# VH-VL binders against Transcription elongation factor GreA (greA), part 7

Target 1, 156 residues: Transcription elongation factor GreA (greA), of Dehalococcoides mccartyi (q3z8e7)
Amino acid sequence: MVEKIPMTASGYKKLEDELSTLKVKRIDVIEEMRLAAMDKDMRENAPYHAAKEQRGQIEGRIKEIEHELKYADVSEYTDTNTSKVNMGSTVKLRDPKNGECCTYTLVSPKEIEPLKGKISASSPIGKAVFNRNKGEQIEIEVPSGTLQYIIEDISF
Short names: E, the ipSAE of ESMFold2; O, the ipSAE of ESMFold2 at other seeds; V2, 0.75 times the mean of E and O plus 0.25 times the DockQ between their complexes.

## First folded at step 1 (VH-VL)

Design rb2 (framework fv_ramucirumab)
Fold by ESMFold2-Fast, scan of step 1:
Structure rb2 (fold): chain C 156 residues (1-156), chain A 121 residues (1-121), chain B 107 residues (1-107)
Amino acid sequence: as target 1 above (156 residues)
Amino acid sequence: EVQLVQSGGGLVKPGGSLRLSCAASGFTFSSYTMNWVRQAPGKGLEWVSSISGSGSYIYYADSVKGRFTISRDNAKNSLYLQMNSLRAEDTAVYYCARSRIYYGSGTFDYWGQGTMVTVSS
Amino acid sequence: DIQMTQSPSSVSASIGDRVTITCRASQDISNWLGWYQQKPGKAPKLLIYDASNLETGVPSRFSGSGSGTYFTLTISSLQAEDFAVYFCQQYNSYPYTFGGGTKVDIK
């Protein structure tokens, strides 16, 4: 009776990651409620009331994600509509030598945040991935030589 | 996508009443704590009132207790502030604001455009 | 009520300057503090929540630090669009209270 929810493998993974993060935060919020509840004036206890409402929202989102994951129709169908890296794309690169992955998002110059993986198209990594397809092996030129990576995933 | 559009406001004499409205769209209104925050001309921000998503928990600043009433209509995605026994000190731009959820739940991530309330004789 | 004291009340700065604004709470508020930016005639914009978390879409030159009773907002390299009034806000307990504001204007 419930309709299947089409999604990419990447989309499914993002929901799993969000679910894991929310489950950890749920533990934190429950502890915040416990500590705040030790205050004698519960009516004026903003941290307790805020944590209680926050817990409700976290529980609601967890149920939504669990529902989406349960009824997910995982395919690469939607990936066929996003075949190449472009501005705004988030790319996951894997080093075939050691299996380590790293994620980057191509952004405009004013939005660059290297610590959050937001890089320009003119950076060494940006130049190497721009207009490339999922599954391609790329070479990134750096001062010490050439690094090889595989574009494991592309999302928007 | 997320929008808060305010209406109401105007010029009233001391002792008068006004009702402010805030129409929400682009999110599940009943899931969010909503707030009123005011700012007197040339002055800082003052929190006025909060109402939880269900409407079960309501808080007021001491300066407005007994005179102002916050309410919401989740079926209409609307927030209200009924202001009675208005004083010159209530003259301010009034903002409706949505509380963040999960992290930073006491902070306000979206604000209405504001509506001016002027109380003078 | 928890009183929030901001300093300075105003600062004159040039593009490229590092600007630091401080906020002190009259009692321990843990990390339950947000920072807002307000431009003339506009509603405030949330910059930082839980003392140090950057809101989505806010430039990385903004950062928040502190816990307990002492907090700072730093703008690492001031841009033309950053000339505004900045407010801190505590949400440890009702009533929620704001700092008096810090006006950042052009030298």
Scores: ipSAE 0.000, ipTM 0.489, lowest interface PAE 17.2, mean pLDDT 82

Design rb3 (framework fv_ramucirumab)
Fold by ESMFold2-Fast, scan of step 1:
Structure rb3 (fold): chain C 156 residues (1-156), chain A 121 residues (1-121), chain B 107 residues (1-107)
Amino acid sequence: as target 1 above (156 residues)
Amino acid sequence: EVQLVQSGGGLVKPGGSLRLSCAASGFTFSSYTMNWVRQAPGKGLEWVSSISGSGSYIYYADSVKGRFTISRDNAKNSLYLQMNSLRAEDTAVYYCARDLKVGATYYFDYWGQGTMVTVSS
Amino acid sequence: DIQMTQSPSSVSASIGDRVTITCRASQDISNWLGWYQQKPGKAPKLLIYDASNLETGVPSRFSGSGSGTYFTLTISSLQAEDFAVYFCQQYNSYPYTFGGGTKVDIK
């Protein structure tokens, strides 16, 4: 069974917009390849090889976005507090041993800013809190081991 | 299914004009580069012209530059070749052909049935 | 312009034979080469693209190899429907050019 990729409606639309932009850019790069190849020795044609590499990068990103859009699980949530952590939720985590609190907001890929607490649902913290309820104790898998937190609050 | 149906060929005198048409169906026409390829009786294939999906990028073989004009109408899923100042050497079966099926490769995955153009006095 | 030279111009073969057709480019074309099959009175049909990739629906007895300036089309076990003319085409550089063709005739 294929796993769904959670995302907001705005995140889905940003991927659609990026895909549209890349498809237009693909046309331009294909044309650059053909112009560079005209009456040239392809072995020593640096502009051609550069355009070919750029085309490869564009095709790779298009494939990635099409996969994400195909398997997207788009969440619809109101601008209010939720009983579960979901896309757009702001989560306050408390370390039960020392009482320290950290706040994170689950955002779409285009809105990620780790230093501002805006993280992806696919990040280690995002995976651990997604679909969890206030008051639950969670374990976050990181390279150095397992961290334990309590979901102290869930807000929009 | 992908189909390319051609029309517009015929017999014309040297110096005359003809317009070839190619009607596409079964795919998103505007996403594909389209080509014209010709074949003189008993001879090999010669690429004539190409037009990008948007219609913005157009190329011609040296033998037809200044005389032939390729165009497309994406709303009608149609490709055209306007042939002016025709010469006896332009006598051939003309094929429309589709490319750019996957990525940026100019190989011809589907061809029309061909239209005979005869330039003779 | 890039010149494409095919050999042989014709070959006589029997059903079950292995047939090899060669295409040489006057310049390095990397792998930007396709192979087409044409039967009398019909449009060409794509067999192989990017020198070695078999087009969907084409029998596995067809294969392509090569890169740079030397390319080969092989039919491993010739069938009755394979008697046709075969063309290579380079799409590395404008203008796109075809080989002269190889006619595969029944012996």
Scores: ipSAE 0.000, ipTM 0.455, lowest interface PAE 13.7, mean pLDDT 81

Design rb4 (framework fv_ramucirumab)
Fold by ESMFold2-Fast, scan of step 1:
Parts: sequence; C-alpha cells; structure tokens
Structure rb4 (fold): chain C 156 residues (1-156), chain A 120 residues (1-120), chain B 107 residues (1-107)
Amino acid sequence: as target 1 above (156 residues)
Amino acid sequence: EVQLVQSGGGLVKPGGSLRLSCAASGFTFSSYTMNWVRQAPGKGLEWVSSISGSGSYIYYADSVKGRFTISRDNAKNSLYLQMNSLRAEDTAVYYCAREMRYLSYAFDIWGQGTMVTVSS
Amino acid sequence: DIQMTQSPSSVSASIGDRVTITCRASQDISNWLGWYQQKPGKAPKLLIYDASNLETGVPSRFSGSGSGTYFTLTISSLQAEDFAVYFCQQYNSYPYTFGGGTKVDIK
C-alpha cells in the first residue's frame, strides 16, 4: 500500500539538501573507482574496495532519502495548537488498565532516536496517534496483537 | 554465501493466523530493504510487503493491509511476516527477498519459499 | 497501481533460437524494471536489473533493453536450461508489480 510519510517543511528541505550533497559525492566516488580500477586489477586493489564500500553507503542513503521525498506528506508544524497530535508533538500515552505511561515525540526522519522517545509518524505508535485528540483511546497494531492506550497529554 | 532460509507455513483454516520467518546470513542484514512476495499455485508473482533496513519505513499491498504485519529483528538477522485473518485467496508460496543496494531496487537474493494453504 | 503486461504468455522454441519477450507498463517507469527467471519448484532468480544491466553470474546470452513503458528481454541462443517462466517487475512506485509471466518451452 502507498502511504504518505508525514514530515515538517524543515525536515523536507534538510533531506533535499542532503540528497544534493550525496549526489555530488556519488560522482566523485564513482570517478575514484574508475581511476583505481585502471591502476591495478580492481579485485585486489585496496583503494578500489574502499571506494566501492563508500559508494555503497552513499547509494543506500540516497535510496532512503528518495523514498522519503517521493512519499513525503509535508505538514506545517509552526502551529502551536495542542488539540491534535501533529509533527513535533510530544504525546503522553497511558495504559487504562495498569496506569503505566510512556512519552513520545513525533520528529522528522533525521531526528529519530527511539531510545529517547523520538519516533517517526510512520512508526506503529506514530501512525496510531497522528491527528488524534487528547483523551482519545487508541489501538496500536503490533506483531503480537493490539495495545490499548489513552492520549493523556499533547504538548510541543 | 549470501542466503535467506525460510521457515513457518502450513495448513490453516480461514480466519486463522500464521507467522513466517526468514533467516539471513552472509551479509549485513540491517543495511538492506527486505520484501515478501507470494505466488498462488499456477499463478504469477505478487508483491506483499516491504521493510527498510532500519525498520522505519514499511509498505503493504492493499490486499493484505490491516491483516499482515512485516517486522524484522536486526540483532537476529531475521525477517517476519505475521498473517492474521487468513482467507482462501492468501493460499500461496511466500518468498522473502532482499532488495539490492546502490543504484537498483531489484530483488537479488530470494528465500526458498514457504507454502501457506488456507483451506476448510 | 502500475499494471505490467507481458507478451507472449507462452512460446515454444528450439535450442539455438533467439527468443524475445516483451513487457509494457501502464505508465512511465523510467528504467526501474527487473527481469526474473523461475524454474519449476524454485524461487525466482534475478537476470537483469534496471532494464539492461546483467546480474553477476547470469549468462551473456541474456540481455534487456527499453525504457519508459516498453521493455524486452532477449535470449540470443536458447539453451536447454532456459526452460522456465520469465517475469518482469517494476520498482518505480509502490506497490511493486510484476508482469503475468512468459513460459518458455524448449522443443
């Protein structure tokens, strides 16, 4: 299924800038591979293997960015409205049965740090809370079943 | 020695659930987008789902959305497909496949396939 | 969704023959097309990626061409081991879609 990837305008621009930089680096690395291959048998050439590895890293990142930009759904998040979960929102979730709570912040792709509670809007939790209101009960679909939470607070 | 070895599958009644596994070896698993592709008996190939190397980007075919869940455990070099609310139309051989890195998105390495039969 | 149409659905040819199969996309997919070979009871095997690049280990008798909406896979001199079904796949956009397949029978 084609799903849009929510992100801020600032996040989108950072991805465009990174993509432009990586495309320039790609040209340089491909040329280094070509020159290294001409110098010696490329299979046994250390500079060739180093350039090939670097090209792999650059191409992998370019693919990630192109996917994100291709399916990007740019949301303006200069809005300070706390009525609904949006990009940049910090959401406090509470399990209604046992009272346990967790806090998550929806961030752009470059800012994702799951261990610090910074998650993408495309994650299971992010999808479940996006555009929801304070006080709503939500269900988060995970491989082992469904988790139920109440949106206790929304802040920025 | 790049390999994908699949397990799981079997016979299940309509409405049942099944989990497929795909174990990767010989490459840096976390660096690759992984896919599930299925093939009904005597029919063609149908793409089912995709998950990025980090697990952050997931896509599903409309036919399985809401019923199937793709996931991965990079520490265990394993890919999973949780299939719920199975229908007769889900009967197929299921393949896991690795998406190429660099300048292509083609599937360069495939698992051997796992048969899933949904029948009364 | 991008629909991939393959022709012919089946072809019978003699060893040594040149075989060409075609794949048409319902919209422009640039060069984001791969070709796969599938033998009975086996998983598909990548032959050609990005319309025209031969995958490592694939015999040089296989070649691909095309861009946009029209693509061909050619086997320049058919061998006994080429008995198989061949599929094209677009990966320009999700959902990824495959052609219906072309069965190649060796006489």
Scores: ipSAE 0.000, ipTM 0.480, lowest interface PAE 13.8, mean pLDDT 83

Design rb5 (framework fv_ramucirumab)
Fold by ESMFold2-Fast, scan of step 1:
Structure rb5 (fold): chain C 156 residues (1-156), chain A 124 residues (1-124), chain B 107 residues (1-107)
Amino acid sequence: as target 1 above (156 residues)
Amino acid sequence: EVQLVQSGGGLVKPGGSLRLSCAASGFTFSSYTMNWVRQAPGKGLEWVSSISGSGSYIYYADSVKGRFTISRDNAKNSLYLQMNSLRAEDTAVYYCARGKYYYGLITPNWFDPWGQGTMVTVSS
Amino acid sequence: DIQMTQSPSSVSASIGDRVTITCRASQDISNWLGWYQQKPGKAPKLLIYDASNLETGVPSRFSGSGSGTYFTLTISSLQAEDFAVYFCQQYNSYPYTFGGGTKVDIK
């Protein structure tokens, strides 16, 4: 059986904010590990081992928060699924078949940066998510076929 | 669907060369570290090489260093392994594999998915 | 290089049996270890990552545990489709290394 974790709406929001912060920190630590790994002697690579330890701590906390959010019993929480995807929205998509998730931000043409997830509303992904609600299942047409995703989150 | 489709391989004499290809689809190829792993007939798995998403960071197993070259073409969503100065002990099924990670951008972690494999036979 | 030692090299088991495979690292790798399943003629398939996290779509009868230098993969109730070779892999540092494999055979 799965156990529910009681929490307040403010507690839930705080966990979401902490998760967002940790995900940014994770990117930094991974880069630190990568750069440190350029050294040939891993046994004496103190920066690598320090970054690796910090990454472990961050990964552990992320998993803990994701578990808490997944099994949260938020008695006072009102579903915020009233906001639709619009220009400036950041959308988290999850592939239900393989569990992969990706985040994209819909931006104006001057701000497009695909490698950082900043895409236009006229892109295949942008067209599929625009004006959609959190929790909707969408299909994205690409040259190789059709991809299926669930809109897991929408943020400003 | 997230998938890797391999091609190339074959029979070659010692000292010969082969180039393996791995075509990716269903994910943002340039965001992931890619890997080559081989398996000699009836033997275990041996990691061969890794290349970062940008192509800037490359690693090789000592057994192939100086003979094999890993490369990628992000515009074509393709990974390559150029194998030169082949030896009998290079005989194996070669797999390409994505380095799966939460953000997948920099360092390889666990491998998922894997390509179907390509047989390389080096014999006289 | 980090050496990964698996035991046993092979095990004969019946459907419904509990099977435990051990993997030992020559130095501390924290939890940076994955487990893979390989069936004859096929590519390996990820089962477990970061020592204990079950990959999406993998049956709950599979579980992983351990940290540091000692790790185990357990199949709580062996099914017909589980007869395969299992490998552990460390990704703590380059070069990445695999265990020698454990073959799970039918009795």
Scores: ipSAE 0.000, ipTM 0.478, lowest interface PAE 14.5, mean pLDDT 80

## First folded at step 2 (VH-VL)

Design p1 (from lb5 with heavy chain M102L; framework fv_libivirumab; at its last look DockQ between E and O 0.04; V2 from the best seeds 0.00; counts 0 for: pae E 17.0 > 2, placed apart)
Fold by ESMFold2 at other seeds, look of step 2:
Structure p1 (fold): chain C 156 residues (1-156), chain A 122 residues (1-122), chain B 112 residues (1-112)
Amino acid sequence: as target 1 above (156 residues)
Amino acid sequence: QVQLVESGGGVVRPGRSLRLSCAASGFTFSNYAINWVRQAPGKGLEWVAIIWYDGSKTYYRDSVKGRFTISRDDSKNTLYLQMNSLRTEDTAVYYCTREGYLITFGGPIDYWGLGTTVTVSS
Amino acid sequence: DIVMTQSPLSLSVTPGEPASISCRSSQSLLYSNGYNYLDWYLQKPGHSPQLLIYLGSYRASGVPDRFSGSGSGTEYTLKISRVEAEDVGVYYCMQGLQTPYTFGQGTKLEIK
């Protein structure tokens, strides 16, 4: 028999939020590994090895949280709801200059499809919108300057 | 929608220079590596150059090294190819191409522009 | 440079029948991350090339499932299970493992 893990709805939510954050961080670390591997100078691949170790730590914590959530026993407490941007969210961004909107969905590495607006949380857009609320103005720093958008809508 | 529009092609004599431009829209230009690929009349495709999403790395095919310079101006969402000391074998349609941004592996060339024609003759 | 060799260079097929195009590289395109850096493109008459298959076997968005890619290392195959009139054009394989990126010579597919 597998022992259940008692927790509040708020505690369950906090574990879900930590899991979401770790999955984003894992995406970043895997991208760092990919970028390091594209450099054909193998002598200076210390960033690859550092990222590999970091990935292992992140995956271990993810596994632990997924176990806790799977066997959670949530009863007797009230829950709180949030509408913040998270992994799996679809975000509608409005350019305040011309009113044009664009839509992005934050997806896992295996589901990235730039042609369909499915982007990583590690992209400049993904990092800027993560954990933000509807109505917030976001600014994205790129080498060429600062882009401004307003989060017009969030769907899940 | 994603668009890549090349311009600046024309007819020039050998030894002269041209600068190609590629205007990008419908995506966050600074998230993507961009290539130039060319196609001589009646011939196949030939990769020319790439510039990283942040401009930190550039690579060229050997036949254009020292003559061509790829650059980007992210404030204008524009890619450039400065072509110096042009030769007749540089005659081609030049395509601006986007490399897909992927977290776990390099992306394919996923969008191609309409092309601009460069003719080097006489 | 990695040399990409396509065969056949020309292919005439009856609508509804299968077609197969091979691509051979002078070096392995399998990278240590487990992916084959081989992409397939179709250039329809009068148009720019378009992506069909990437990393050996993944279909690009909007590409019909009658297109499939297979292979590993130095040998790759694009298959069309049932050729349609809209499939006419020149097919190119490309290696994206290392610069300079290189293309095969192209395979012209025609309907007969």
Scores: ipSAE 0.000, ipTM 0.486, lowest interface PAE 15.6, mean pLDDT 81
Fold by ESMFold2, look of step 2:
Structure p1 (fold): chain C 156 residues (1-156), chain A 122 residues (1-122), chain B 112 residues (1-112)
Amino acid sequence: as target 1 above (156 residues)
Amino acid sequence: QVQLVESGGGVVRPGRSLRLSCAASGFTFSNYAINWVRQAPGKGLEWVAIIWYDGSKTYYRDSVKGRFTISRDDSKNTLYLQMNSLRTEDTAVYYCTREGYLITFGGPIDYWGLGTTVTVSS
Amino acid sequence: DIVMTQSPLSLSVTPGEPASISCRSSQSLLYSNGYNYLDWYLQKPGHSPQLLIYLGSYRASGVPDRFSGSGSGTEYTLKISRVEAEDVGVYYCMQGLQTPYTFGQGTKLEIK
């Protein structure tokens, strides 16, 4: 089975740019190999062998990037400074009654670590904070009742 | 120093055979496509045949196809041209030549041997 | 087969003066990678041919800068800016785009 390779939109763009640069550089290195190969003594043709090695490195990196782009799974996470809670956001919640704070990060289902504050959007806390702004009061439904918090801060 | 030294030329009658050899030195023979090019007395240059670096493909000028066979022995750094059913129009100096790149890139003939003379006369 | 046609077939040049040799192919030698697969060779009297210019315009190792190649597609020119006595010989163009590789007829250059 083919497995996806997670990456951000900006990461995908960087790989595309690197690929384009490498394809241009490959043309230059092939010409350098051709020019160097016309030297009369191949035993001492360091420029030819250096160019041949460089071409091998370029071809290898091109193949790697092409594979990564082919199987890329582009994340919807953003590194922009939004005022709303979204996937990848870290939220600080304050209890208005006593001022205590707790911090949670919204992560994908495979990254859940509740003891470290990494929770899903489907958890009670995740549902309550998703798409909310800093300063909003939220209600969290738990088996023991309804809890109230204020979104103190949102970061990424 | 790149060297290509041809041998095996001579004077023969039409219908006979000759085998040309080309001893290569001063470069990694197995990395290169090698050609035969000929020049009839007082005439221009005429490409004859090529063999790829790994021996996997050979190509011939139509006038020699089926009569000539190009081959290589990389363990001896030697190129061969087996010439059967020779004709008077095959009379020429035969040059062993190296391409500067593998055949897939296309390339100039960058080194020429000294040539060996083949004369086919009745 | 790609036919290569050289012009002129012979020329006499006063030392120090320029010379120009043209080569025409029966089909384009410009490949999709952007290179023209046209090479120029000089055969000096009594010697094997030597590469002068490859891929239309690139000078081979050790070739003086008075030699230049130009052209694209089906029309190519070899120029010698100032002919010297050592330039005497027969000049050939060759296409290396596809087998059978083919040469022009040759251009004999002599000093007046």
Scores: ipSAE 0.000, ipTM 0.469, lowest interface PAE 17.0, mean pLDDT 81
ESMFold2 (binder alone), look of step 2: mean pLDDT 92; pTM 0.948

Design p2 (from lb5 with heavy chain T97A E99D I109F; framework fv_libivirumab; at its last look DockQ between E and O 0.01; V2 from the best seeds 0.00; counts 0 for: DG spot H99, pae E 16.7 > 2, placed apart)
Fold by ESMFold2, look of step 2:
Structure p2 (fold): chain C 156 residues (1-156), chain A 122 residues (1-122), chain B 112 residues (1-112)
Amino acid sequence: as target 1 above (156 residues)
Amino acid sequence: QVQLVESGGGVVRPGRSLRLSCAASGFTFSNYAINWVRQAPGKGLEWVAIIWYDGSKTYYRDSVKGRFTISRDDSKNTLYLQMNSLRTEDTAVYYCARDGYMITFGGPFDYWGLGTTVTVSS
Amino acid sequence: DIVMTQSPLSLSVTPGEPASISCRSSQSLLYSNGYNYLDWYLQKPGHSPQLLIYLGSYRASGVPDRFSGSGSGTEYTLKISRVEAEDVGVYYCMQGLQTPYTFGQGTKLEIK
């Protein structure tokens, strides 16, 4: 009996992708070792010793990932739940005074494009909508005061 | 738990063939060279053959070259020794032994099987 | 072929006394990487061989520290500082420098 390792579906997929990449790299490193080992002077064989070190790191990481994947429990976690605003959510905000709507998507820092509505969770709008449900009224603090919106829709 | 288990031994007449198997478990088989070593009754140890971790090279002692073929099936974690044109001097217990390095340079043989007996007699 | 010669071929010892086994190779086993490609194995009665010492002087996992290996080049020695009853069997040296890999003739250790 071993303890399960909780992770999201996207986390599981990232580990699978890393594992696949490492297995390909392992094949290349093993071949480099094989070719280098044909030389009997192993003390002066820098390519062999470099490949041996790389292989050790690769095997260690593969072992970690295979263990994590074998005992993974993803049933409790998902990153596609649309009941609340989260990273990757697209939110439609309605101004209750005039009915006009605007749309924002919460993205990672490297994907921020404010003019296209792609904002961080740390922005004034991001902070106001994070972890909120459809239909909630939110207040967004800006330099000129407080803006009022209603979360009209949430999607991924 | 590293384990090596030989099978396929038996009693045969000279000129016949046998195929030995060595089933491996408890380690990544594809990372290791594997050897066959034999021991005639009442005699010492004698190295027979090696196959590299990727199967790219095989080496044999002269007395079996051309008659014996070492091979591996990494999908089944199994080493084989095909023994053709058997002679009475091939009578021995045959062991498989893991080479302790990822590539071949002759040992250390850090894990050995229990052996399988081959008897070649008329 | 590299010829491996062991001495003595038979050895009787009283428990608690030391034992020493020599192994000579017909050519140097010292490779340019600085390692001596010489292993020692023990075959207990009715059992498969087991690794004791590798690369001339390194003890395998689980081998008691009363076993030690020394030597370089063409001359190697296995020492047992205090022989125990469980040490009985046949001791083999092996060179792994080049194919065909070769063993010494064996040294049978008995309790007196």
Scores: ipSAE 0.000, ipTM 0.475, lowest interface PAE 16.7, mean pLDDT 82
Fold by ESMFold2 at other seeds, look of step 2:
Structure p2 (fold): chain C 156 residues (1-156), chain A 122 residues (1-122), chain B 112 residues (1-112)
Amino acid sequence: as target 1 above (156 residues)
Amino acid sequence: QVQLVESGGGVVRPGRSLRLSCAASGFTFSNYAINWVRQAPGKGLEWVAIIWYDGSKTYYRDSVKGRFTISRDDSKNTLYLQMNSLRTEDTAVYYCARDGYMITFGGPFDYWGLGTTVTVSS
Amino acid sequence: DIVMTQSPLSLSVTPGEPASISCRSSQSLLYSNGYNYLDWYLQKPGHSPQLLIYLGSYRASGVPDRFSGSGSGTEYTLKISRVEAEDVGVYYCMQGLQTPYTFGQGTKLEIK
């Protein structure tokens, strides 16, 4: 019914740390709102409205993280003989047209670094490889068209 | 170390031709799309053309379409830009730039050459 | 063609102070795969351009963490938290969503 959110243990910890930081920042912003509301010299009280808008963004992000943590599917794999791609897997993708390879590691959304090969399981590449076996062909849609790859190797 | 080295620039009159080369090293050339980008004196950057990793597609900015031809020779790790019917507005430094992310095209251009200067003047 | 508009076109900044550059596109650069096809480049005086930020917010290798990119859709921002003397040059945004790929006009950053 609810979609699980795959992530590594380090990704989960990163979200917990962000949540803790945001809860502290929320306290500070609420205090900024209180102090601004005591300043009756402004016609519109611009500092109050700026702080209120910032609080709204912080509350929204907190709710998002709490949802992600509640539905997180945390897994950490170190075995190189795993038969299927999962969180923490490093996959080697081969371009069947020229035989050249690229390598990706599935990480939490907050650890994504595409040029370093760190992608999320929920990204287009991640969705294409997740839960698939060595030797399977996958498709990845990009603005220039659809790219074809073969999963050549899976490791941790 | 990834390296791109342009050559073939020079001073020519309008209507003439030049062929630019871009020698690539330090990476598997056949895995990457490569772009030409130019910069007129004192002006900003202007994309010129791209050739896909397998040579199957080429795209050009409108102002050079029909006059310029981008090509690649993977056996020599070399990109070319054949520039015909040159105009004074084509005066620029021409850079080759590697299209850096294989799962996407259209950038980022993660490695650039030093450029070669083309001057078209009467 | 997608028009890229940078603001400001020139900045003069005291070393150690922050800088912020805006880039706006005439169309959304967010593709259905979840990526924003917007890159930032720095061209130092007398040099070729170098990649700073790609896909809106990802820092290229070797780029100091005082550089950050944000934004989505049609509006993007490059921030330098503390400007250093080595940051002098012209900054360009570029869209890579569709050909012809297009750059902003450039923002010249100088030390005041």
Scores: ipSAE 0.027, ipTM 0.602, lowest interface PAE 7.5, mean pLDDT 83
ESMFold2 (binder alone), look of step 2: mean pLDDT 94; pTM 0.960

